# VHH binders against Putative inactive neutral ceramidase B (ASAH2B): the designs that were tried, part 19

Target 1, 165 residues: Putative inactive neutral ceramidase B (ASAH2B), of Homo sapiens (Human) (p0c7u1)
Amino acid sequence: MRQHRQFMDRTHYLLTFSSSETLLRLLLRIVDRAPKGRTFGDVLQPAKPEYRVGEVAEVIFVGANPKNSVQNQTHQTFLTVEKYEATSTSWQIVCNDASWETRFYWHKGLLGLSNATVEWHIPDTAQPGIYRIRYFGHNRKQDILKPAVILSFEGTSPAFEVVTI
Below, E stands for the ipSAE of ESMFold2; O stands for the ipSAE of OpenDDE; V2 stands for 0.75 times the mean of E and O plus 0.25 times the DockQ between their complexes.

## First folded at step 18 (VHH; framework vhh_8k46_1)

Design A4 (at its last look DockQ between E and O 0.64; V2 from the best seeds 0.00; counts 0 for: SAP .672 > .668)
Fold by OpenDDE, look of step 18:
Structure A4 (fold): chain B 165 residues (1-165), chain A 122 residues (1-122)
Amino acid sequence: as target 1 above (165 residues)
Amino acid sequence: AVQLQASGGGFVQPGGSLRLSCAASGFTFSSYAMGWFRQAPGKEREFVSWISWSGRITYYADSVKGRFTISRDNSKNTVYLQMNSLRAEDTATYYCAAEDLYYPSSGKYDYWGQGTQVTVSS
């Protein structure tokens, strides 16, 4: 039985908005935006290049509202932790968003900006190897005089090592 | 230009040892994982061993486990394959290859070296 994890917003900012900013925020409330020069799924903060078992790997992505994925099940999970298999030169999923070892945090920013933080609490039983974290989401796009469109996107962290010692 | 130059191959008797070297140039060696492959006549190229960019993670084909040891010296831009207890079935042309695992990962080796021949025969 897959346990649904709640999205947590760890961002606690006290923001004061001008009236114009408030209006703009209201108008853009339903639209997801990426920072200038970035796209959804881009890595804002990569994991460290190396972790030991028992540590927490963290990656921050350019995110979008997780609610967009409720009606669009292009992706079966919000995140994966993947381990590299050198023999087959492939990546194998070892964890997803239903795993006890993972955490997904959505941080809502201003004017449709948001970040997605993925944590992997590396278990003591984790096999040493090369790992990466991926993020899967959906962004809401609104063009002028057109219906809103939900687009899927994905992000992939740089690879990192997990060691026992 | 990117170059991977393998050396150390030769003729040995069964039970003998060889040490292969692969010298890399033209790319940031320390950012790449390195692999060794081999191809015998009439057979497909097969995976032999793999080492992460730091050298802390290694993998081996089952056929060579306990006999082969992969290592690297990033200061010398070189990856090594120590081959002990060689067998006739180890006879092949050995290739070194470089793999970029940083995102986006292509899932392939980016650079290949020229082969070095290893012949194990009595």
Scores: ipSAE 0.841, ipTM 0.928, lowest interface PAE 0.5, mean pLDDT 90
Fold by ESMFold2, look of step 18:
Structure A4 (fold): chain B 165 residues (1-165), chain A 122 residues (1-122)
Amino acid sequence: as target 1 above (165 residues)
Amino acid sequence: AVQLQASGGGFVQPGGSLRLSCAASGFTFSSYAMGWFRQAPGKEREFVSWISWSGRITYYADSVKGRFTISRDNSKNTVYLQMNSLRAEDTATYYCAAEDLYYPSSGKYDYWGQGTQVTVSS
């Protein structure tokens, strides 16, 4: 009796999906999707409002496959950390994804969904100020009977304070 | 309605001091950074000072650094500019402004006050 279930279990693994289900799965693996009500680069988890030097600032964005940025575009920076310059009401880049103090993680979800996590390991030498983290990505879009396109997008975190005390 | 009411201006001799106040209403003051600007007749409006929403981060134009001090009291919805060692070139109308860096809107500063006149000497 128990042996019967084991043999049926092996037969069970030979079930095949219909061709339309297979096509849907293939299409969803080659395109990027944003969650309902969101767009690529939206902030899913903002940084905390305040950090001390030596702490880690973390932001999570609606992401897309990082291959899209490498394969189909000139190599681009995936992230920047920027400091506010109040005199000119502008932002100055203080480091990027090539910097030792930043980390970029991509987490693939189901059916074309993904997250991009950016960490900034705030150096002890960081100047007190107002900072933000930006994410730069590319999503792959495929309409039926049309060539795939690679679209650029950006995400920008809410600003946060960095202090020494 | 949003209001930024600047006050505390007046006439003062060179070397004197004034304290400007800017009382805010109609928005969540503690979520906004605040700036002071000034404009003399026939000149462009220029940046003076800036303070973050928590009050812990400040910035000053080089021309006023060491003489002016910005501060805020979030319990009174008020930002201040303490002006010491005043000079003739500090004569201007001083404006306060509010900036939200969390949800950028149409412009860099969302709200502006009407200003208060500071006249140094003569």
Scores: ipSAE 0.547, ipTM 0.823, lowest interface PAE 1.7, mean pLDDT 84
ESMFold2 (binder alone), look of step 18: mean pLDDT 81; pTM 0.813

Design A5 (from z5 with S104G Y108F; at its last look DockQ between E and O 0.83; V2 from the best seeds 0.00; counts 0 for: pae E 2.5 > 2)
Fold by ESMFold2, look of step 18:
Parts: structure tokens; C-alpha cells; sequence
Structure A5 (fold): chain B 165 residues (1-165), chain A 121 residues (1-121)
């Protein structure tokens, strides 16, 4: 099973706004923007350097509407938690967004901005080690008078330690 | 410039002990994981041990578990390898290396020049 706390946000219309204001807000619901100086998947809040088993690791990324991933991807993975294997200098996926211990939250902002929050509720049985969280998304980009383009992106958290003490 | 200077090697009889040191400069040592590798003549470089930036997480090759202990002192920018119960097959040049597991890291970024360990009688 996949975990999503927020699947789709819908902007409600206000009778007191002009048609132009309403149209602008509606149009901005269908495109994604990154904050100035940032790109999609950038880490806005890294995980802490160290956690004990039973704690919650949290990372916040520059996000995009998760509907773009559903509509344009044959495989819907929003996040992974990966453990470092030093002997091979490689990362092994230990869980993903379908895992009971992960949470994915999408926080829609104004004018196409959004954040993706990933939580890993570290099980008491987790092996001590070095871990990271990755986020996988798709942003919708539309230049004036051109068709919309769906672009994939990913973000990777700084590595953090998980210890038992 | 980045430097990793390994030292403490030498000649030792089987069953003996050595302590290797690797002094680091030119980068933020406390942000890097550290590893020890070894290479005997005519053989491929092999993993020996690894320690996280805090010193709390360690890994060892099966061939050295229980005999070698990795440690670090971030105040001295130094990583250590205590080698006990040495065997002839431990003879090699030992290299320390530094790895940034943060941005862009996928491999060991810096390597020392190594120190020779020779176990013979």
C-alpha cells in the first residue's frame, strides 16, 4: 500500500474576486514553480544528522503537484529510504512510499509553489547505519503558446545516522 | 590542498599489533566519513574498515572483524586503525580515504598516500 496524506488540493472560488483574479489562480493550479534561486527537489529542510530508533526523520523538498506523477508515470514512487552499504559504496532501498513507516505530505502554496514533506517513522527494529531519503516528482512547465511539458526530478537528503542509543 | 597522511606502519611478527593514523587537512574532516583500504602487490585494493563522521557507525571487512578497530578524533582531524592479532595475509599498503555522503557524493573523494604494513617471521 502507498501512503499519501494529501492527494489533491482544490482551490475554492470566491464570489468577491474578479474573473481575472480567479482565472489567474486557476491557471496557476496547473503549473509548478520553484522558488527563486531553487529548483524542484531541492532540500528546504534537511534531516537532522542523527536519530535514534523510534524517532521520526523529516525532510522538506521543493515540490510539485503529485498528480503530475500519477498522470505521467507508469511507476508511482514518491519516496525511498535508503541505507548505505560502505563495503560497496552503494545505497540499498529499505522502504518506499508504500511502506507503513513512511508518510508523504504535499503542501500547496500560492502561484504554483509547493513543498513535499517526507517522514520516516524509524522502526524500533531498524538496523543502525547511514540512511538518506529521496523524493521523486514531476513538474508541469508551460511556456507561453507552447504545449505543457512534464519533467521528472528528484531530490536527495543529506545522509543521517540511525543509532540505538 | 587536501591531504590525508597515513602513518604508523612497519614490520611486525604474526600475532603482533600496530596502530595506524591518518591525519587530515584541507577539508572539513568532521563532515566526512573515513575508510581504510589495503592493497598487496599484484592484488586489487580491498575494503578494510569504515567509520561515520560522528564515529558512531562502523563497518569492517569479514577478514578483519574482531581484530581491527577503527576510531576517529575529530578534534585532531585524525582517523585510526588499531590492528591486533596480525597475520601474514594482512601485509599490504594501507590507505585512508574520505567520503562525503552529502551533496554529490557517490565515492571516496580523497585518498592518502598509504603506509606499509609487513607481517612476517
Amino acid sequence: as target 1 above (165 residues)
Amino acid sequence: AVQLQASGGGFVQPGGSLRLSCAASGFTFSSYAMGWFRQAPGKEREFVSWISWSGRITYYADSVKGRFTISRDNSKNTVYLQMNSLRAEDTATYYCAAEDLYYGSGKFDYWGQGTQVTVSS
Scores: ipSAE 0.396, ipTM 0.746, lowest interface PAE 2.5, mean pLDDT 84
Fold by OpenDDE, look of step 18:
Structure A5 (fold): chain B 165 residues (1-165), chain A 121 residues (1-121)
Amino acid sequence: as target 1 above (165 residues)
Amino acid sequence: AVQLQASGGGFVQPGGSLRLSCAASGFTFSSYAMGWFRQAPGKEREFVSWISWSGRITYYADSVKGRFTISRDNSKNTVYLQMNSLRAEDTATYYCAAEDLYYGSGKFDYWGQGTQVTVSS
């Protein structure tokens, strides 16, 4: 696992308050869940519309257990930072989860809920332009009386500007 | 209905100047990036210039760098293309286009009617 990836379990604090919740977590431990009305990869917190070089862009996604991605190599990275190229109307990858400029944090929630936080520490050498952050993951789905299935998903942040000071 | 109305085209001599305008309506102009394209007879449509929704980021084709300037006035829902030092090869129909980059896929969603620019002695 890359050094930039941190897994934080915030459920330990909450487990001390309700035995019933603990039991439910145990029973649902294998299944990833998205909040009601949301799906995996949905943006929970978008980046700011504008950043300056030297600042940190942050996006929070509806996440799933990163272990699922280890078992399924559909995606080669957990995240990308992409820059828009107006001439070709395309997005070009400038960073991934192996980049020194990026951070990936997985925060485990209750009952299979989790968040994925992507940070891009915008280098001083970053070119002004339009950027976006993408998240790639896999969720474990368990239907009644069926084998568990691993599904791939992706999330894309709204675009944001990076400008010079 | 979405409309992009380009104007300002015309006939000019080499070395002359024109200023194109594109008035937008029917969508949230300030949320869209805007672009100018051109198409000469018998040629493919080509990228000319691009401006972000804030106006702080601009791009130009190499062929027009230093000669053309793109700008926008969000209060007027208008994007402009100042064209200086015009050349015969700049002769084309110029098109304005709008692109939703905030949520969009990076495609130009809306296209206006063209305005003809003819550079000839």
Scores: ipSAE 0.830, ipTM 0.924, lowest interface PAE 0.6, mean pLDDT 90
ESMFold2 (binder alone), look of step 18: mean pLDDT 82; pTM 0.817

Design A6 (from z5 with S104G S105T; at its last look DockQ between E and O 0.71; V2 from the best seeds 0.72)
Fold by ESMFold2, look of step 18:
Structure A6 (fold): chain B 165 residues (1-165), chain A 121 residues (1-121)
Amino acid sequence: as target 1 above (165 residues)
Amino acid sequence: AVQLQASGGGFVQPGGSLRLSCAASGFTFSSYAMGWFRQAPGKEREFVSWISWSGRITYYADSVKGRFTISRDNSKNTVYLQMNSLRAEDTATYYCAAEDLYYGTGKYDYWGQGTQVTVSS
């Protein structure tokens, strides 16, 4: 009874321009683009260092059109929330985008720029611990003299603490 | 030059106590999680305890729960391991290590040289 939930909000556009870049993108074809100096999945806004149970953790990533992930039939998960296990130096998935406590929002910008916002509505029953949020996306790339390609990417938030007090 | 200098080891009878200290320099200590590890001769290095950058989240290996307490003082750039009710099987070289979970490497960036703890009658 879980469902994949995706909401798009177009009121939060990223506007990064160069006059020559604007003309080139319009002439070639608008595909997914990352801001200058960044790559897809880079963290634009990390979570706060600490949350209490019942709060909302939010991370913003350099995004790409989520339709590209639907076209990739091998990758259907947009996000995970993971808890650190210090004994094994490893991360365990505790929920994903099918969980009712997570939200995914895609904010389309101009010229192929976009943001992916991931929220984790921390349940009151969450174990205290160290957590992170990961984002899984696919970008469409068009090089001169080559067919368009769908490429996978991942973003990983800095770790944050969840406490009960 | 990053340094992690562990100290406080020594010889102690079973049931005794020791407090290990690990003084850090050359990096922003308050942004790092800290761990303690130990290695006995002929054995693999094993996890002992871990503390988050704020000191509010701690983890312990099952073998030391209830006997060892990890703490940190960010104003002194130091992490501590209070070891009570020591047993012969706690004999090992104890290492402190620093981990930056911000970049998500999944490994410890810095290691101390260790301090010897020997528990014997």
Scores: ipSAE 0.595, ipTM 0.840, lowest interface PAE 1.5, mean pLDDT 84
Fold by OpenDDE, look of step 18:
Structure A6 (fold): chain B 165 residues (1-165), chain A 121 residues (1-121)
Amino acid sequence: as target 1 above (165 residues)
Amino acid sequence: AVQLQASGGGFVQPGGSLRLSCAASGFTFSSYAMGWFRQAPGKEREFVSWISWSGRITYYADSVKGRFTISRDNSKNTVYLQMNSLRAEDTATYYCAAEDLYYGTGKYDYWGQGTQVTVSS
């Protein structure tokens, strides 16, 4: 996994913390949460339907704390960029989180909410085609009177085209 | 109801040309990738060509590269296959199919009825 992944807490820039909020955050820090009506891996912001080589494709997912994946090796990468192969009707991985062309940002929100942003800096050498971005994570779930469990999840962006200039 | 209606097949001599059409209805055509397949007697169905929803991305089987051209007109909900320099081995029933490319299910959701292409002297 690449070291350039950034874990940012955007709430520190936008919100002042009250004592009550601090306590609540402390109590809820151990549990990941998805926004109401959403689940982990859901796409919050899809990529544009079309990109040219040299542009940056970006997808934002409902995320969970990346540290959950350290103890659980279900997924070997936080992200993939995949290209569709029409002949075989399959998706082929062209990049992962170790690729120079990708960026992974985890943005911590309030009350266990978080976002995962995946960027693909489309190289000039990228072949025109249909692509998608996938996100792989683990969320910490806490049920009443039960031990916390770590669950794996995945998200997949809608497909988008990459064309030459 | 979803329909894919292929037409344009027929009998041609080697070296001849045909243009297949596949008219789509019952779904949002512009959101789907389209593919052409063919099946000869006693053989498995094989991939021939593919075109993205925008028409900007195309793929071809090696056996037809340089001879076949896939295109589409989203305003007419139609995909085309221009077949030039036809060979005896191109003889087959040709099928058009639609794939939800936006979500990329990896399968063709809709298939049309075949149109027969026969290349013979």
Scores: ipSAE 0.844, ipTM 0.931, lowest interface PAE 0.5, mean pLDDT 91
ESMFold2 (binder alone), look of step 18: mean pLDDT 83; pTM 0.827

## First folded at step 19 (VHH; framework vhh_8k46_1)

Design B1 (from A2 with S105T; at its last look DockQ between E and O 0.75; V2 from the best seeds 0.74)
Fold by ESMFold2, look of step 19:
Structure B1 (fold): chain B 165 residues (1-165), chain A 121 residues (1-121)
Amino acid sequence: as target 1 above (165 residues)
Amino acid sequence: AVQLQASGGGFVQPGGSLRLSCAASGFTFSSYAMGWFRQAPGKEREFVSWISWSGRITFYADSVKGRFTISRDNSKNTVYLQMNSLRAEDTATYYCAAEDLYYGTGKYDYWGQGTQVTVSS
């Protein structure tokens, strides 16, 4: 069969020896993926239901490459910590990723999979209350032979209590 | 079917006390925050008090702080409102409501039918 390969031009040869699995793996290395049955921003690990001041609240989300958030945006935030106000049934932002009490970690996995870990190092001065952590990200999606698009997503943790005792 | 049954209302003189109860069924009570609201005829429903799923975090409207105490007993699927130093302006139908802040969006999912409180001489 060696004569067949030699008379094909380079473009035809490359197409005949490419595999769907190889092409898919290449595309997946430059885009973001969510695990099967999940979507970007889904909570993989919720915070504990309760913390004392001085402890660290941690949430893990289905993530995407944080570079995507700076590509078309100016002054993007990755996370907020919010406190519940029951009198108005609303949430108030108490800190974000610019705060020294928060940490954001991106953990790259295989083939476009990743996790985003958000930590809130609860200050000793935090008010007792009901809190949640939110994550804001962008995923890169590219269909075969088309330009990439950047899509926004968000995740919201279950609420947790912060107490002083 | 979900039910929130409020009880314990009645007639009291100013300065008196009442204890309202709200018995819950048809959902996982210990996963829900609980609120009390009130509505007088011709007026809008207003917030009275709120308690977290564990009972450790509470909120009160300014008009009832120091006079009303919210509590819950998760073993009895019941939330309570102890109302002391009652005034004429506390006259209203009192409603309990349940809110899922763990899985939900922070809106009240379930409402009781209410119990009447009348404060008069």
Scores: ipSAE 0.621, ipTM 0.855, lowest interface PAE 1.3, mean pLDDT 85
Fold by OpenDDE, look of step 19:
Structure B1 (fold): chain B 165 residues (1-165), chain A 121 residues (1-121)
Amino acid sequence: as target 1 above (165 residues)
Amino acid sequence: AVQLQASGGGFVQPGGSLRLSCAASGFTFSSYAMGWFRQAPGKEREFVSWISWSGRITFYADSVKGRFTISRDNSKNTVYLQMNSLRAEDTATYYCAAEDLYYGTGKYDYWGQGTQVTVSS
C-alpha cells in the first residue's frame, strides 16, 4: 500500500467556538459535513481552463478530515493528476500525493465543514494535453445511537488544458 | 436537435488529398472536443484524430501522423480533417464525433453520419 503524503492545515481564520458548540462537539463527536446541496468530493473551485507549463493548477473540493483515511485504506492516495489519452479514451495517472509536483491542503471549517485544496505544480517538462485532478477521501458519519462509520468518496475536477506556449 | 454533418469524402488516387468537414449544430460546439474515426469494410471502427475544445491540443493515430491534420473553427461550429498523401489503406467511411471531455469521462456523446473516402488508382 502506498504511503499518503503529509497534508497541511491551512486554516487562515481563527475560529472561536461558543461553549454550546464546544459541548456539542464533545458530546456528539465531530462528524464531517458537506455544505447544503453538496456532497463530499464536489468541486468548489475548479482549475482554470488552461495552464502553461510552470504554472500551478489548483482545485478546491468539499473535503473531509484526512485522519479518516488512516482508519480506512480504500484509497491509496489523496489525489491524482491524470492525463487524457485520446487514442484509448482513457485517463492516465501522472502524479499522486507522493509526487513532488503536488500539494494537498486541508482547511478545517465550522461544524464539520472542510475544504480540500489540491495543487499541481506543472513541471516544465509536462506534456501538452488535457488533464484533470482527482481527490480521494473518507468522511466520518455518525448516526444516532449507532457506531460511527467511515465512508469513502472521490471527487473529479473538470478537465483543463496544459500548453507549452 | 443535435447534428453532426460530415462532408468532403470522395474518390482520390493514391498520394492525393481530401479535406473532410464536420458541421455541428444543436449543442455548444466550443465546449466539446472533436474526434474523427473511420471504419473500413470488415474492420472495426478506429480512432483517427482528436482535437480539444480550444483547438490547441491534437492527437493522431500512428497510421495517419504526418499525413493528416485536424483543425476546428469554433465560429463556424466545424471540425476539419485535412488528409494528405492518401493511401489505399485509408479507404473507409469517416465519422466525426463530439466528446464532452470537460465534464465527461471520455465518452463521445454525439456521432455524425459517415462520409466515404475511397483511395484507389
Scores: ipSAE 0.841, ipTM 0.928, lowest interface PAE 0.5, mean pLDDT 91
ESMFold2 (binder alone), look of step 19: mean pLDDT 83; pTM 0.825

Design B2 (from A2 with Y103R; at its last read DockQ between E and O 0.82; V2 from the best seeds 0.76)
Fold by ESMFold2, fold request of step 23:
Structure B2 (fold): chain B 165 residues (1-165), chain A 121 residues (1-121)
Amino acid sequence: as target 1 above (165 residues)
Amino acid sequence: AVQLQASGGGFVQPGGSLRLSCAASGFTFSSYAMGWFRQAPGKEREFVSWISWSGRITFYADSVKGRFTISRDNSKNTVYLQMNSLRAEDTATYYCAAEDLYRGSGKYDYWGQGTQVTVSS
């Protein structure tokens, strides 16, 4: 007897738990959450105040799942490194996440928490100056009885010096 | 309680020199970058020079490059502007200002009252 086989997919996990805490924990596994008292993009670990060329500047931000940025379809860069221009009190982008000297790491935590680590491997040819690192992300928010939304956010590190000696 | 007190201005002949000082109080001076600006009557205030909190990074307007030198002494909470080869166009009121790039939004938080520099025969 050919082609009569059916495959049945059964799940033993039914919505049978009676605890609102259990339901909240399951929801929190699929959305982004910031630690209490903080918001997405907040700096958890600033760069050191000073680096020499050849060193690695590192900043850690309150993060969100990077897949959310792909789903947004706009502003898909995750980071920039910017150099200060004192004559105009402004910042100019030196490199971004497409640059060979930058690294982006996402560290998934529990219950929707996560960190974004940005590294800048300072090239030996970098000009001495004042720099900062910025992080751009999107978080997924789901409130009860409301559609999920994707919200943009950004973080900015404190400035740091880069010197040759 | 924050004060930036600029001093050292005066009258000087073209080609002469002056040293401006700006004494700071009421904030953590060593955490701030410092700038010098100048303004002549009827003109917009313009950037002159800037120095980072450690003193290692400096910037100068093209009009003063090679003639002016900015420095700081964090133990005395003071920033300096050594002005050499002065010209008539350097005549202005000179202001010092403090900028916190660690906390700030990218603007100067504090401004001094200024000191007058007059370069004329």
Scores: ipSAE 0.673, ipTM 0.869, lowest interface PAE 1.1, mean pLDDT 85
Fold by OpenDDE, look of step 19:
Order: structure tokens, then C-alpha cells, then sequence
Structure B2 (fold): chain B 165 residues (1-165), chain A 121 residues (1-121)
């Protein structure tokens, strides 16, 4: 993991936990959860289908606690911005979480729920093309009477266009 | 049923022009990127051109840059390949293909039948 990655928690939840919730947290030692019917890395909010250079692309993923990634180095970055190459039908990484153009925000929810927001501040020098944003994380799983396990996951946004002004 | 029907191929002299069309049906055309490929006898199929679902982004093989123009009309579910300044080496069977790039399949989901282009004096 890169040392200079920027991580911010912009969640403004009221910290009014019930006694039952606090007890549950204590007992389960904060397990990451995905919303019902979702899995970690799922896209909750896709990017707009089109951006112009100079705009900010944003994708929101089902997230997990970034601290889990400290213990597991399956992924070398929390995010990538990738550009499609039609000639080779491949995706090329143009940015990662160490890039000045990207931002990673983790929003902690209740009962282990969380979101990960990835921003790509599209530079004026960005080449027109098809892009996507990917999210790489680790979730903490705790089974009853078993040691906690850290699992890796990935999320990929739908593709979007970047055009010139 | 999904169909990609290519047309417009034919015989032309070097320096001539052709316009290929590929009519799509059976899927949401406007959600797919479209590509043109060609295969010459005894050669592998090669990429020719690509156009995004909106038509705003295009790619070309180096061998056709400046000579070929890809376009699309989503209201007609059709992708076009304008081929100018044709050369003998452009002789091939041309294929259109549809790619669901929005969802990131990374492959062409549908392929059309080929249309023959022959450039000869």
C-alpha cells in the first residue's frame, strides 16, 4: 500500500447508538456489512455517462473499512482510473490512489455498513475516451466462534465518456 | 434475435471509395459500442475502427487513419464505415461487431456477417 494515499471520512451520522447496538458491536467486534442484496464493491452510484475535461467524475461503492487493507496487501491501491484501448480491447490504468487527480472517501455507516466514494478530477490534459473507475478493498468477516477473516474484493464502475470542452 | 447485417461492400479501383453499413436489431443498439473488423485471405482478423455508444469517441487502426471514418445513427440502429482512398491492402471481408463496454464485458457480444471489399485495378 502506498503511504501517501489520501483517506477522508465525510460521514455526518449522529452517534446515537442504542445500548443493544453498542453491545452488538462489542460482541461482534465491528464486522463489515454490505446492504441487503448487495456485496462489497457493488456500485451504489455510477458516474455520469459523460464528462468533460475539468469536471469531477464520482462513483460510490459498497465499501469496507480501509483499515482492513493495512493487514492485507492483496491490492496495491484503493482505486484505479482506467482508460479503454479499443485496438487491444484492454483497460489501461491512468490513475491510482496516489495520483493527484483522485480522491478516496470512506463513509462509515451504521452496523458495519459503509460507502466508498472515488473521485477523479479529470485534468484538462486528459485524452478523450472511455474510462472507468475501480475500487479495491478488504472486508472483515467474523463468524461465530471463529477468528476474523479479511477478504479482498473489487468494484468496477460502468464505463463513461470523457470529451473535450 | 440479435442481428448485425453488414452491406455496402463491392469492387472498387485503388483510390476509390465505399461506404459500409451495419444494421443492428434485437438489442439496445444505443447502449453498445460498435466496431469494424476485417479479414484478408490468409490473414488474421484485424481491428479497423471503433465508435462509442454516443458516437463521440472513435478509434482507428493506424493503417486506416485519415482514410476511413466511422459513424453511427442510433435512430436507425446503424453503424457506418466510410472508406476513402482505398488501397489494394484494404481488400478483405469486413465485419461489424457490438460491444457492451458500458457494463465492462470487455468483449464483443455480437458479430455480423461479413461484407466483401475488393480493391483492384
Amino acid sequence: as target 1 above (165 residues)
Amino acid sequence: AVQLQASGGGFVQPGGSLRLSCAASGFTFSSYAMGWFRQAPGKEREFVSWISWSGRITFYADSVKGRFTISRDNSKNTVYLQMNSLRAEDTATYYCAAEDLYRGSGKYDYWGQGTQVTVSS
Scores: ipSAE 0.840, ipTM 0.929, lowest interface PAE 0.5, mean pLDDT 91
ESMFold2, look of step 19: ipSAE 0.613; ipTM 0.850
ESMFold2 (binder alone), look of step 19: mean pLDDT 82; pTM 0.823
ESMFold2, fold request of step 23: ipSAE 0.641, 0.639; ipTM 0.853, 0.855
ESMFold2 (binder alone), fold request of step 23: mean pLDDT 82, 82, 83; pTM 0.823, 0.822, 0.826
OpenDDE, fold request of step 23: ipSAE 0.829, 0.831, 0.833; ipTM 0.924, 0.924, 0.925
ESMFold2, last read: ipSAE 0.645, 0.632, 0.635; ipTM 0.855, 0.852, 0.850
ESMFold2 (binder alone), last read: mean pLDDT 83, 82, 83; pTM 0.826, 0.821, 0.824
OpenDDE, last read: ipSAE 0.829, 0.832, 0.834; ipTM 0.924, 0.925, 0.925

